# Miniprotein binders against q9h3h3, part 135

Target 1, 235 residues: q9h3h3
Amino acid sequence: EDGFTAEHLAAEAMAADMDPWLVFDARTTPATELDAWLAKYPPSQVTRYGDPGSPNSEPVGWIAVYGQGYSPNSGDVQGLQAAWEALQTSGRPITPGTLRQLAITHHVLSGKWLMHLAPGFKLDHAWAGIARAVVEGQLQVAKVSPRAKEGGRQVICVYTDDFTDRLGVLEADSAIRAAGIKCLLTYKPDVYTYLGIYRANRWHLCPTLYESRFQLGGSARGSRVLDRANNVELT
Below, E stands for the ipSAE of ESMFold2; O stands for the ipSAE of OpenDDE; V2 stands for 0.75 times the mean of E and O plus 0.25 times the DockQ between their complexes.

## First folded at step 12 (miniprotein)

Design xB3 (at its last look DockQ between E and O 0.79; V2 from the best seeds 0.66)
Fold by OpenDDE base, look of step 13:
Structure xB3 (fold): chain B 235 residues (1-235), chain A 85 residues (1-85)
Amino acid sequence: as target 1 above (235 residues)
Amino acid sequence: SPDEIKSRIEELLRQAEDLLKEAQELFDEGVDPRKARELLMEVFKLLWEALRLAEKLGNRELLERAWELIRRAWQLLLKLRELLK
């Protein structure tokens, strides 16, 4: 995958936000219904455009689970964008610190752990584990991409409220690992997505702040988390 | 040839700009945001190709033009997203 493939996938992900979501909301739906909902809408079978024979007849952008404590707060995305435009026209250097400050100023602080999995049982099992962790209050919110026509990997996103809160980011990693997830995880702030900062961006900024690798028998967290900006292990 | 590559990049940029203008017009007219989204996805495809070629050519001017169009396209996509949120 070239750098622009990652950017295109990010554009597609943003575009998918505009289509209807299949949501299990633990605030309004009893937890006892989760298993039936998971069985009805396994991510490996839910199709992006509602293909014949899929559980969904209409397009689905995302499958999501909202926890009891979930409160949607996207911050001032419009103000962020305006400030970003002004910054680009100013000719000032753009650094990770600059982006962090913009995010703080406009309260666009959400970030997500990302995992990419091939369609199938492993994906559905991983999603079920994450969904339970959300409903049980270990995680706040998660979403998974539906199956694309072309196939390919599906992405599970597990959100945290503040990418600048290192402890909160690490706690989410621990909860994901406790849910039985063993694959590579990458953490990305939403501000980077909103500003179009991906792998091949013009400023050579790395959009991944953290990487988590599963570790057997090691840390109490069951993972090694790398700070990509500083190239330092945090666990 | 370098000149052929340059001409291809310029054509891609023109096509991308035209589609971007159309997408903007659809947005401004309050037409189905999904149609504008579809156009934007095509804009991005054209611009990724333009960037790949411009990088290969090492042409800074064409790179900057492509990135400017990407910026504008991304801004419109964000506006569309917020409208449907």
Scores: ipSAE 0.611, ipTM 0.884, lowest interface PAE 0.7, mean pLDDT 90
Fold by ESMFold2, look of step 13:
Structure xB3 (fold): chain B 235 residues (1-235), chain A 85 residues (1-85)
Amino acid sequence: as target 1 above (235 residues)
Amino acid sequence: SPDEIKSRIEELLRQAEDLLKEAQELFDEGVDPRKARELLMEVFKLLWEALRLAEKLGNRELLERAWELIRRAWQLLLKLRELLK
């Protein structure tokens, strides 16, 4: 309905990065504490600004779980931004290849699978499954948005460290499905997020690289993954 | 009418540009970067509405004006993120 809802949500997500996060860090916290932490901070109950009756009294931007092997290196984001501004004023064409090269040059290679769920049991259950997969080492890092005052869908982001590594991205999709997730997943490289490139953008770029749809495959849960840039099914 | 829609877009753009200038000044002076963030979120709300109306009107000049303000607002938001992380 709203013409620019996705764009505003992206701006709100960037703003949320600036508030405190609730983090379970497997690198410093015993895994045996995870279930208690999940019960204390379900994403459907943690509020963005600390509403009465919520488990948090202060603003929360994100709820996150860091896996044992998580190394927080977002690359040269400031250099990426400077190069992006120079390209926009240079008159050179801006294409998906341009964005890929910028990301490689500045080592801003992370990306994320996204899922959108309404507040409630399904969201909390999906998050718990993802969080356990991170602590158990099948995924590296994930975050989920807190409940907004006006309601609406919340987002779970499951990160991978290199969007150009297709096998790694597909392995993360498989781990998400193994955690019991059946909803639509979309994959967005962080370079698009840092540069503020949304579906409605002046360069007609498509910031969604892959889509994943749940598909049963015998003994293991799987998916069909579409490469949006080439319109090719990968699985 | 098209003229009334155009006038509304121009008012939204003026309001957004005024708030953006205030947010930029707060950032440049190192004063209250969280207030600058609050102003930026209002700037985006005004600009999404201006874009929606400008697309309906089909006015290329107003669309370009709105996108340029969005670019400036996004740049400042990223600078604030780096400052407050």
Scores: ipSAE 0.612, ipTM 0.860, lowest interface PAE 1.4, mean pLDDT 88
Fold by ESMFold2-Fast, scan of step 12:
Structure xB3 (fold): chain B 235 residues (1-235), chain A 85 residues (1-85)
Amino acid sequence: as target 1 above (235 residues)
Amino acid sequence: SPDEIKSRIEELLRQAEDLLKEAQELFDEGVDPRKARELLMEVFKLLWEALRLAEKLGNRELLERAWELIRRAWQLLLKLRELLK
């Protein structure tokens, strides 16, 4: 891999949360308006910091679709952060189990399937498929990054509400595959995102919990899912 | 040479620490959170390069210093995100 591009993209993603989001909220907007909204804001054309030649003149951090039944549970991120600082100061070992327990204690349970795609038609097509699955109720919520000024890959994040609910994580994978997505997917709990667990992290932790590869024909789920933390094939 | 790489890493870590201190001061004063975020993005660029070079050099002390600064920078970025979300 070339340097720390993925790690820097993770930092940029965290920073992007602080800028305005373009949201299609199916809780308050009729589903019939989705296609027009997708045509107006294709992620390959929406610019991160705004451009008169793009759909947006002002900065956009994320483009998101909220499902009709979406009920966010962010947990206590500030409490998680304070507990993390205390744990680091204590000198006690940092393990996947330790992070999992911190997340449970502070109710920071959400996580996401990630896919990275180059700007272009395939990205826009993949996002449209995911957005329709969200509005139709097969997925709960998703977001996609806008186009960076320097170019580079964009990320689609498909969220589940509880990373400790393995069946729910696998059901989301199945719904992503049913939407026509065939690229590599990785699953990262938000606790890892908030605490800065990246590929070359200090604690030598695997930065993702699950990996999904498309399987043509054989799998009932349309994919093979590996539990990377425990090195166990789930399908 | 190893000595040149070590000097480069030390310079990157020094620059990153200076900018991180400036970002932390802005956050603590409650002023210009977007500038604090901009400084943190530069801090991360410097630290990723320092980490890459420290891995290449195989120098555990420099690697641990880079990790510690990344931890502090990430903690500040999360605090800014919580403030502005």
Scores: ipSAE 0.682, ipTM 0.878, lowest interface PAE 1.1, mean pLDDT 88
ESMFold2 (binder alone), look of step 13: mean pLDDT 88; pTM 0.880

Design xB4
Fold by ESMFold2-Fast, scan of step 12:
Structure xB4 (fold): chain B 235 residues (1-235), chain A 85 residues (1-85)
Amino acid sequence: as target 1 above (235 residues)
Amino acid sequence: SPDEIKSRIEELLRQAEDKLKEAQEEFDEGVDPRKARELLMEVFKLLWEALRLAEKLGNRELLERAWELIRRAWQLLLKLRELLK
């Protein structure tokens, strides 16, 4: 995929936030109902705009699982946008550090581990594992995209509350690996999403903070996590 | 030819700017927020094609105009998402 494809997919993902979501909410629904819900709404079969052959007749933006302790806080996105415009016109360098400072100042702290998988059994199995980890309290919240008409790859997003809490980010990676996930993971703070930082960004920023690769062998954990901004191994 | 590509880019940018203005008006009046979203998705499609062609042509001025419209469209999309989430 070239750089402009990432920006196009990002715009589609933000638009999807505005359509109805299929949600399993562990705050109000018994955990015993999860397996039936997963069987009813496998992400490989749920269609983005609905059709008679899919589980949904109407548009679905996201399929999500909320953990028992989930309490959404997007921070001051409006204040973040205003500060971002001021930063761009100030002539000050735009770096990961300046974006981190803007995010902290405006309490836009959430971030997510991303995995991209082709539609099919492997996607559905990965999502089921993530969903169970959320309901069991090992992860806080996750969502997965429905199947696009083009049949491209789908994305699973596993959220953490605070991207500046490195230990929390690494604990989420461990829980994802414990759920049986072996594919490449990348971690993106929501501040980058809101400000439109993607592969072909004008400031030449790496669009993700961390990368996790599964490794077999005698390591203390099943993955190696790299700090992309500083190019330093964390595990 | 390069002149034909330039004319195509200028037409894409014109269409995108017109639709972006219409999307902003829909957002400001609050009449149909979902129409504003539909217009914005069309704006992005036009702008990604303009960006691709401007990069291929090597024209910095057209590339800069496309990026400025993408910036404005993205800001409106985020505002709309905050309204409709």
Scores: ipSAE 0.567, ipTM 0.828, lowest interface PAE 1.6, mean pLDDT 87

Design xB5
Fold by ESMFold2-Fast, scan of step 12:
Structure xB5 (fold): chain B 235 residues (1-235), chain A 85 residues (1-85)
Amino acid sequence: as target 1 above (235 residues)
Amino acid sequence: SPEEIRKEIEELLKKAEELLEEAEKLFKEGVDPRKARELLMEVFKLLWEALRLAEKLGNRELLERAWELIRRAWQLLLKLRELLK
């Protein structure tokens, strides 16, 4: 029941990539304009398919913020897909290690921290915090889904450039927490997304590499990060 | 009953495959990519329900059939996304 909600959202997210994006691009836009842009396009009010009563009259797939140093590198997705099809035909074992090697070979290294929030003030506040962290250079790039016509939770995605760089992944988690985010975070490499590997998959792979839970320890704010593959706490 | 659940899964899989074949035809013909995407979203909805029910039933054959259709649907969605991004 709840397990298949994530898969449904993943398919919707892929479809959303095909519609226009609302982008604050810090590479070309002064940081002083961010607050006005956030006020104009709160994710709880931006509608997926457009509505004359919302900030957008036309469909919007994603609302995104690009950092000053952001340089997109999706790798060789076509080559990855072809190699994946060959691997499935070969009868060789399909394991996390095998997928990691395919991702490295084809330079499909990006991954993302995901957080799911109900539409409303808390979502808009969380997104504003993430957007400011991106513009200030503490995170590289982030996006948030618009409000679906049926309602339901929206997702904020905070990207890192290399899922094999554990330190970089953990630094992003720290920056997210420093931005005031307290909800559950999960980290997923884009290689799993491109290959269509979700919670319920035929190879029994866990598409989530890390899980982060907010924990207030004494007077210090922080998080507990779990390595899902090895079931080991890292922080 | 388990037999009624099995029949429901079979019907979901059949409908999903019919819609998937229609989406594949539209993509191959280069016609109406928005309709192809709408068909694929309905296919995923049907297949995730079929997968949920097959898992509850514990039927490996039905699970494997659902996963194969999800694989085909996802490959087409990725190709469509690459075309239209």
Scores: ipSAE 0.528, ipTM 0.795, lowest interface PAE 1.6, mean pLDDT 87

Design xB6
Fold by ESMFold2-Fast, scan of step 12:
Structure xB6 (fold): chain B 235 residues (1-235), chain A 85 residues (1-85)
Amino acid sequence: as target 1 above (235 residues)
Amino acid sequence: SPEEIREEIEELLEKAEELLEEAEKKFKEGTDPRKARELLMEVFKLLWEALRLAEKLGNRELLERAWELIRRAWQLLLKLRELLK
């Protein structure tokens, strides 16, 4: 069905942050244990609210893999929120540049490449490839949503620590492609997630900064990355 | 009919606002933040349906009211996430 589904799904994703996560932490767990962990917790089978017939009996918000060098930095989300409320009441134009400035001021710099896949073998295979790239050090952190009660596509999020670092964002795209991923990718800064910038936003902002499409012809390293807001090809 | 759809939207918005006010109160009191989240998720379900119907009806006033309640609900959800992460 049509109408505002993206807004509700965004709310569900933020609520999922508050429930327990299933984590493979490469900072404390040997890499040799990853394959067994992936087999135990395939994202197509892990249920959001738990089910005796699934790998989990209790709620799971996210399934995540932390790389060896992962260093959490949450920024000042509360300060960002207060500044956002002030901006909205000021009458000042709300633009990508204004949001970028707020994010920099409050150190809310992380962002993520997103891929949406239907539950099943292809999702589980894509997640395994991403998880291995994280543990091997080509990516920093990734998470995937569990299977929702209502069904629908699941999302894999591959994080970078600074959305203003174009080189870092592009390097993550290359690593995702090297892991065998060929589907459409879009990049969203966490500042947009926290402030509720989604497809039908009232400010008519593009909800993602970049999109990446796999290049045809069998180049495993090849992708075309577009800056969506400025309509500029980066690769 | 358009009149029946309008009444349905108004009922959804009233129920959502009542639950949102309850969630805001629970957050402020600090008595049960996880129940506040449960109330908020119900608020979003009601507001999603209200938005869908308001868009179908083409009623800007009702659509704007639904969007304002979504904004309030989103602000509270972010505050709860910061508290419970």
Scores: ipSAE 0.601, ipTM 0.813, lowest interface PAE 1.5, mean pLDDT 87

Design xB7
Fold by ESMFold2-Fast, scan of step 12:
Structure xB7 (fold): chain B 235 residues (1-235), chain A 85 residues (1-85)
Amino acid sequence: as target 1 above (235 residues)
Amino acid sequence: SPEEIREEIEELLEKAEELLEEAEKLFKEGVDPRKARELLMEVFKLLWEALRLAEKLGNRELLERAWELIRRAWQALLKLREKLK
């Protein structure tokens, strides 16, 4: 397609945040109800704008599972946006280090592991595994996109509280792998999402900080994680 | 021709700015956030096309104008999202 497809999809994803979310909230709902909820709302069948033939007749932006200890904190997004505007109008070079400093200054620290899967059984199975890990306390929160009209891959996002906490990011990767996930994962800080840093961005920045690939070998299994910011193999 | 492409870019930019101003007004007045979002999504479609054509034409002025409107539209979308999430 077009060179701006990633940017347009990013805008659509941000717009989806504003539509109703279909949420299993483990803070108020018994864990025993999760399996029935997952059967009722498989992401391959939930439609973005609603359809009488799907589980939803009204628009759904995201399907999410909140862990028992989940406490959202998006930081000072308004302050981040103002600083970003000032940076762009200053003519100063925009780099990963500058964005990291803006994020720290404004406490916009959350980030997420992303996995992209085609609609179908494998997506629904992967989401169920992630959802159970969240409800069991191994992950804090996750969401998955609903099905778009003309298809295309759906995304599962698994959040961590602080993208600068490398150990926390790696622990989340381990929990995702323990849940049975074997596909490629990439990690993106929410500051990049808020500021529109995607694959074909104007500043030629790498849109992700980490990449995780499933590794099978010897008497053990796990993942190989690459630090894209420093170009270093971590595992 | 280059003149026809320039004219098309100008029309896309003018329409995008018009819709963006309407979306910003709705947001400021706290009215019809769903329409404000729809307008912003249309603004992005117009601006992505303007960028494509400006790159093809090689016109830096039009390219910079398109990027400035995209910056403004993204900021508006983020502000709207923060208010409505």
Scores: ipSAE 0.571, ipTM 0.819, lowest interface PAE 1.5, mean pLDDT 87

Design xB8
Fold by ESMFold2-Fast, scan of step 12:
Structure xB8 (fold): chain B 235 residues (1-235), chain A 85 residues (1-85)
Amino acid sequence: as target 1 above (235 residues)
Amino acid sequence: SPEEIREEIEELLEKAEERLEEAEKLFKEGVDPRKARELLMEVFKLLWEALRLAEKLGNRELLERAWELIRRAWQELLKLREELK
């Protein structure tokens, strides 16, 4: 049940990309306006399809913050899809390594740290911390889902340019922890998202590459990171 | 009964394929992207229920049919998203 629910939520997230976004764009908006924007659009109150009494009357797919140096590049998604179909018909094994190769070949390199939180103060506080880190230049770009009609958890996505750049992925994790985030984080390359690799995928692949757990006490890093694909502790 | 569950799965798969074909037609013709998206979301809802029932029934053929339609619907949703982003 949970696996199929995750797949359905994935489809909803993909559909959300096609609806309008609420964006704080630090490339064109002064950082001094961020606090007012966050107060106007707390993710626990922004509704997916608009409601009387919410901050939005129209549908909102995502609430996003773009850093001053942000320059998006999604790669060749069409070429990736064609290659994916060819791979499936070839009989070659479908593994993290073959997916990594497809992603590199088609320049679909971005990925994201994911955190899932219930609607409420903790979600809004976590989002505000992430948004400030983006505007201050410690992170590149992030987005958070609006509140769905059924309730349920919302997701904050913090993007990195290149999932094959392990140091860059770990640096983003450190910046998230420095922003005060203590919940479980998982890292997913966008190639997995585009190809529909979620919990209940038919190839039985782990849907995430990395997992980050908060550490208390004298940890200089603030977290333990596990490489799930290779079963290696990175920190 | 197993027969009743099988019939329900077949009905879900048939309805999903009809909606999927309608969504594919709308995308090919470049018309009404909002309706195409609504149809695809309905397709996923039907297919998730078909998967749940097929797994409960233990019928590998029906599971594979549901997964194939999910693959096709996902591909269509991604194409639509790429056009509209």
Scores: ipSAE 0.506, ipTM 0.794, lowest interface PAE 1.9, mean pLDDT 87

Design xC1
Fold by ESMFold2-Fast, scan of step 12:
Structure xC1 (fold): chain B 235 residues (1-235), chain A 85 residues (1-85)
Amino acid sequence: as target 1 above (235 residues)
Amino acid sequence: SPEEIREEIEELLEKAEELLEEAEKLFKEGVDPRKARELLMEVFKLLWEALRLAEKLGNRELLERAWELIRRAWQLLLLLRELLK
């Protein structure tokens, strides 16, 4: 995603990581409790900073579901940031290959499929489908933003462990489609997110590696996946 | 006018830098990290507006100043996130 609205949403998303999360953790909670949890915390109704009329009275940064096999690995984000600063102050060209190398060196490999939906039934339905896929083991982990104070679309993030593992990225897309999701999906490595690379005009970089569109007349699993960096259709 | 837009950008950059320095001080002293985050969110709002105006004006110097402040603000936001997660 590009543009200054995207940059602001990125900063808000980073800030949201610092507030409490509402988590359904399948590692410690029976799958049978998921439907009640989803009914209690629909993302269209959970407010970012708390509201007496919402399910939460206190701030919520993210609503998340952890799969049974989920094992967090953020890599060395601080080392990545230090290396990024050194690269910028060196005046050397910044390219997709250079950022990929920094990410690998510091083990900041995670990435995510993103979908943006307006608050309402369709958002809540999409999130429920993703959450079930996570609890059933088809996806590893996902989160969705709460309703913003200023309004606007909300984002569902479905994570994969390694953005350099194309097969794993494509398998996640298939699982998202199998969950009934038909909207546009874009895939972004977390290295771009952590470094705040939404300023495409400055760097001439495309932080989106893949784009997935639901196939017209296709099955629920059907999609067309484009490799944005190489401009090649993969499916 | 271009002159008025230039002055507006300068004021946005000056205010953003002031708030950013306050946030950096809070972080360095290890006090009130949530206030530091609040200041940073305001810094970003001012800087996104400065970038929008600088790009429309076509002033590379102001654009580069805004990008440098955004780089600095983003670094602090990332450090705060690592501290508070």
Scores: ipSAE 0.615, ipTM 0.841, lowest interface PAE 1.5, mean pLDDT 87

Design xC10
Fold by ESMFold2-Fast, scan of step 12:
Structure xC10 (fold): chain B 235 residues (1-235), chain A 85 residues (1-85)
Amino acid sequence: as target 1 above (235 residues)
Amino acid sequence: SPEEIREEIEELLEKAEELLEEAEKLFKEGVDPRKARELLMEVFKLLWEALRLAEKLGNRELLERAWLLIRRAWQLLLKLRELLK
């Protein structure tokens, strides 16, 4: 599958936001109930549009875990979109710096670490580790896609409050690694998601800000992190 | 042939624009948001195919037209998502 596949999947992911979510909310549910909830809704078995043979008979957009301290703040997405349209109409160059400025101005600051895994035990195990880290307070919030009718990889998204806070982004990476995750991770600010910046974007922007690769070591960081925009290793 | 591919792209772009206008009307009138979403998903499928063919043909004008419609469709999808989340 080629470049436009990422864009198609991105449109499907945004459409999924509009369908019901299966949520474990640690703000209102005791942590002792998490293991039973994970066993009931393994992401490899939950189907996107429902199936009598799956845990869900109705459509599910996302499976999510909210931490005790989770406080959603999407910022002013309408203001961001209006400013984006004005920028495109102006004909001025569209750069990472311009997008960052728009995001800050409109308080659209959240971002996420992404991992893509095939349906199966490895996906379910990775999600369980992330979910426990969220409920235990090492991460704030995470979601995972249900199984698509056409098959293909599923995505786990681990959110941070502020993509401009590099230390916070790196701390989330460390917590993901401490949860036992060893696959490739990429970090994407929600402003890029909302404005449709993906691999084959029209402005030739790098679609992610950071990349994290697993590395061995007892007391060292469990990963090597690259700043993709500046092509600089951070760890 | 190049001319047959061009005609196919033109048909995809025209169909996508018609469906996009229908989705925009539904959104503006606040009617049947699920149908508006379904129309937008079909618009994206048509436009990604148009983009693939336009790249293969090397036609910059058709590529630009496809990207403008994709931009318009994405803006509507985001507005719909913000309304319905």
Scores: ipSAE 0.469, ipTM 0.782, lowest interface PAE 2.0, mean pLDDT 86

Design xC11
Fold by ESMFold2-Fast, scan of step 12:
Structure xC11 (fold): chain B 235 residues (1-235), chain A 85 residues (1-85)
Amino acid sequence: as target 1 above (235 residues)
Amino acid sequence: SPEEIREEIEELLEKAEELLEEAEKLFKEGVDPRKARELLMEVFKLLWEALRLAEKLGNRELLERAWELIRKAWQLLLKLRELLK
């Protein structure tokens, strides 16, 4: 009955990009101000469309933290869209490999680790940990959704510059784990987001490239990362 | 019944097409991006439900029609987002 909930949430997330963001920008703001900012804007209390009883009276699309070294690069999204339309018309198979090729050709390389949490203390605590890691330089940039009008889970997105850079993706996972995060993480390249690839897509593609599960094993790695596209473990 | 489900899908698809056309007009006219976005969000809600029901019914024609409209709505949403950046 909730088979398309993830797709619906993804469309709402895309729309949220168009509304104002609450941003802590470490490129221009001293790191000493972060704790006060986090206390002022806990994501479980910030409402999507504003509420006099919440920290915001006006709509908020995203709550974000930019690291000191953050330099945004979205690539050629328009060229990507045109190539995607041509690919669908061409009859060529639509696979993770062909999407990767499109992404590389059009320089749409960024991606993100996703975690979904219910509104509440655990969400706010997880976001604070991620935000501190960003400001301290272990992560580049992150954002978290505000609380939806009807409720439901919120998402924390932790970005990396290049989804084809396996070491960079794994380093971000390690930094997330070091921040105290133990929930399931999935990694989605922004190319999949731009092309509308979610759980019930018509091409039967896995909507994420990587999955990270927390694993405590003494001398073993702190997390097990699976490459879903190639069906191999990255540990 | 399968007939009742088919009727529901067709009603959802018709409403989605109407709202998508209105959103496309607003985008082309450059008027009220917020209203265009609100219409697109309603279009997606209708189309996700139509897709779910069409898949459950096993009707390939309705499934493909729903996916075609989702593709058009997604492209418009992406163009709208890029316009507002």
Scores: ipSAE 0.290, ipTM 0.641, lowest interface PAE 3.2, mean pLDDT 85

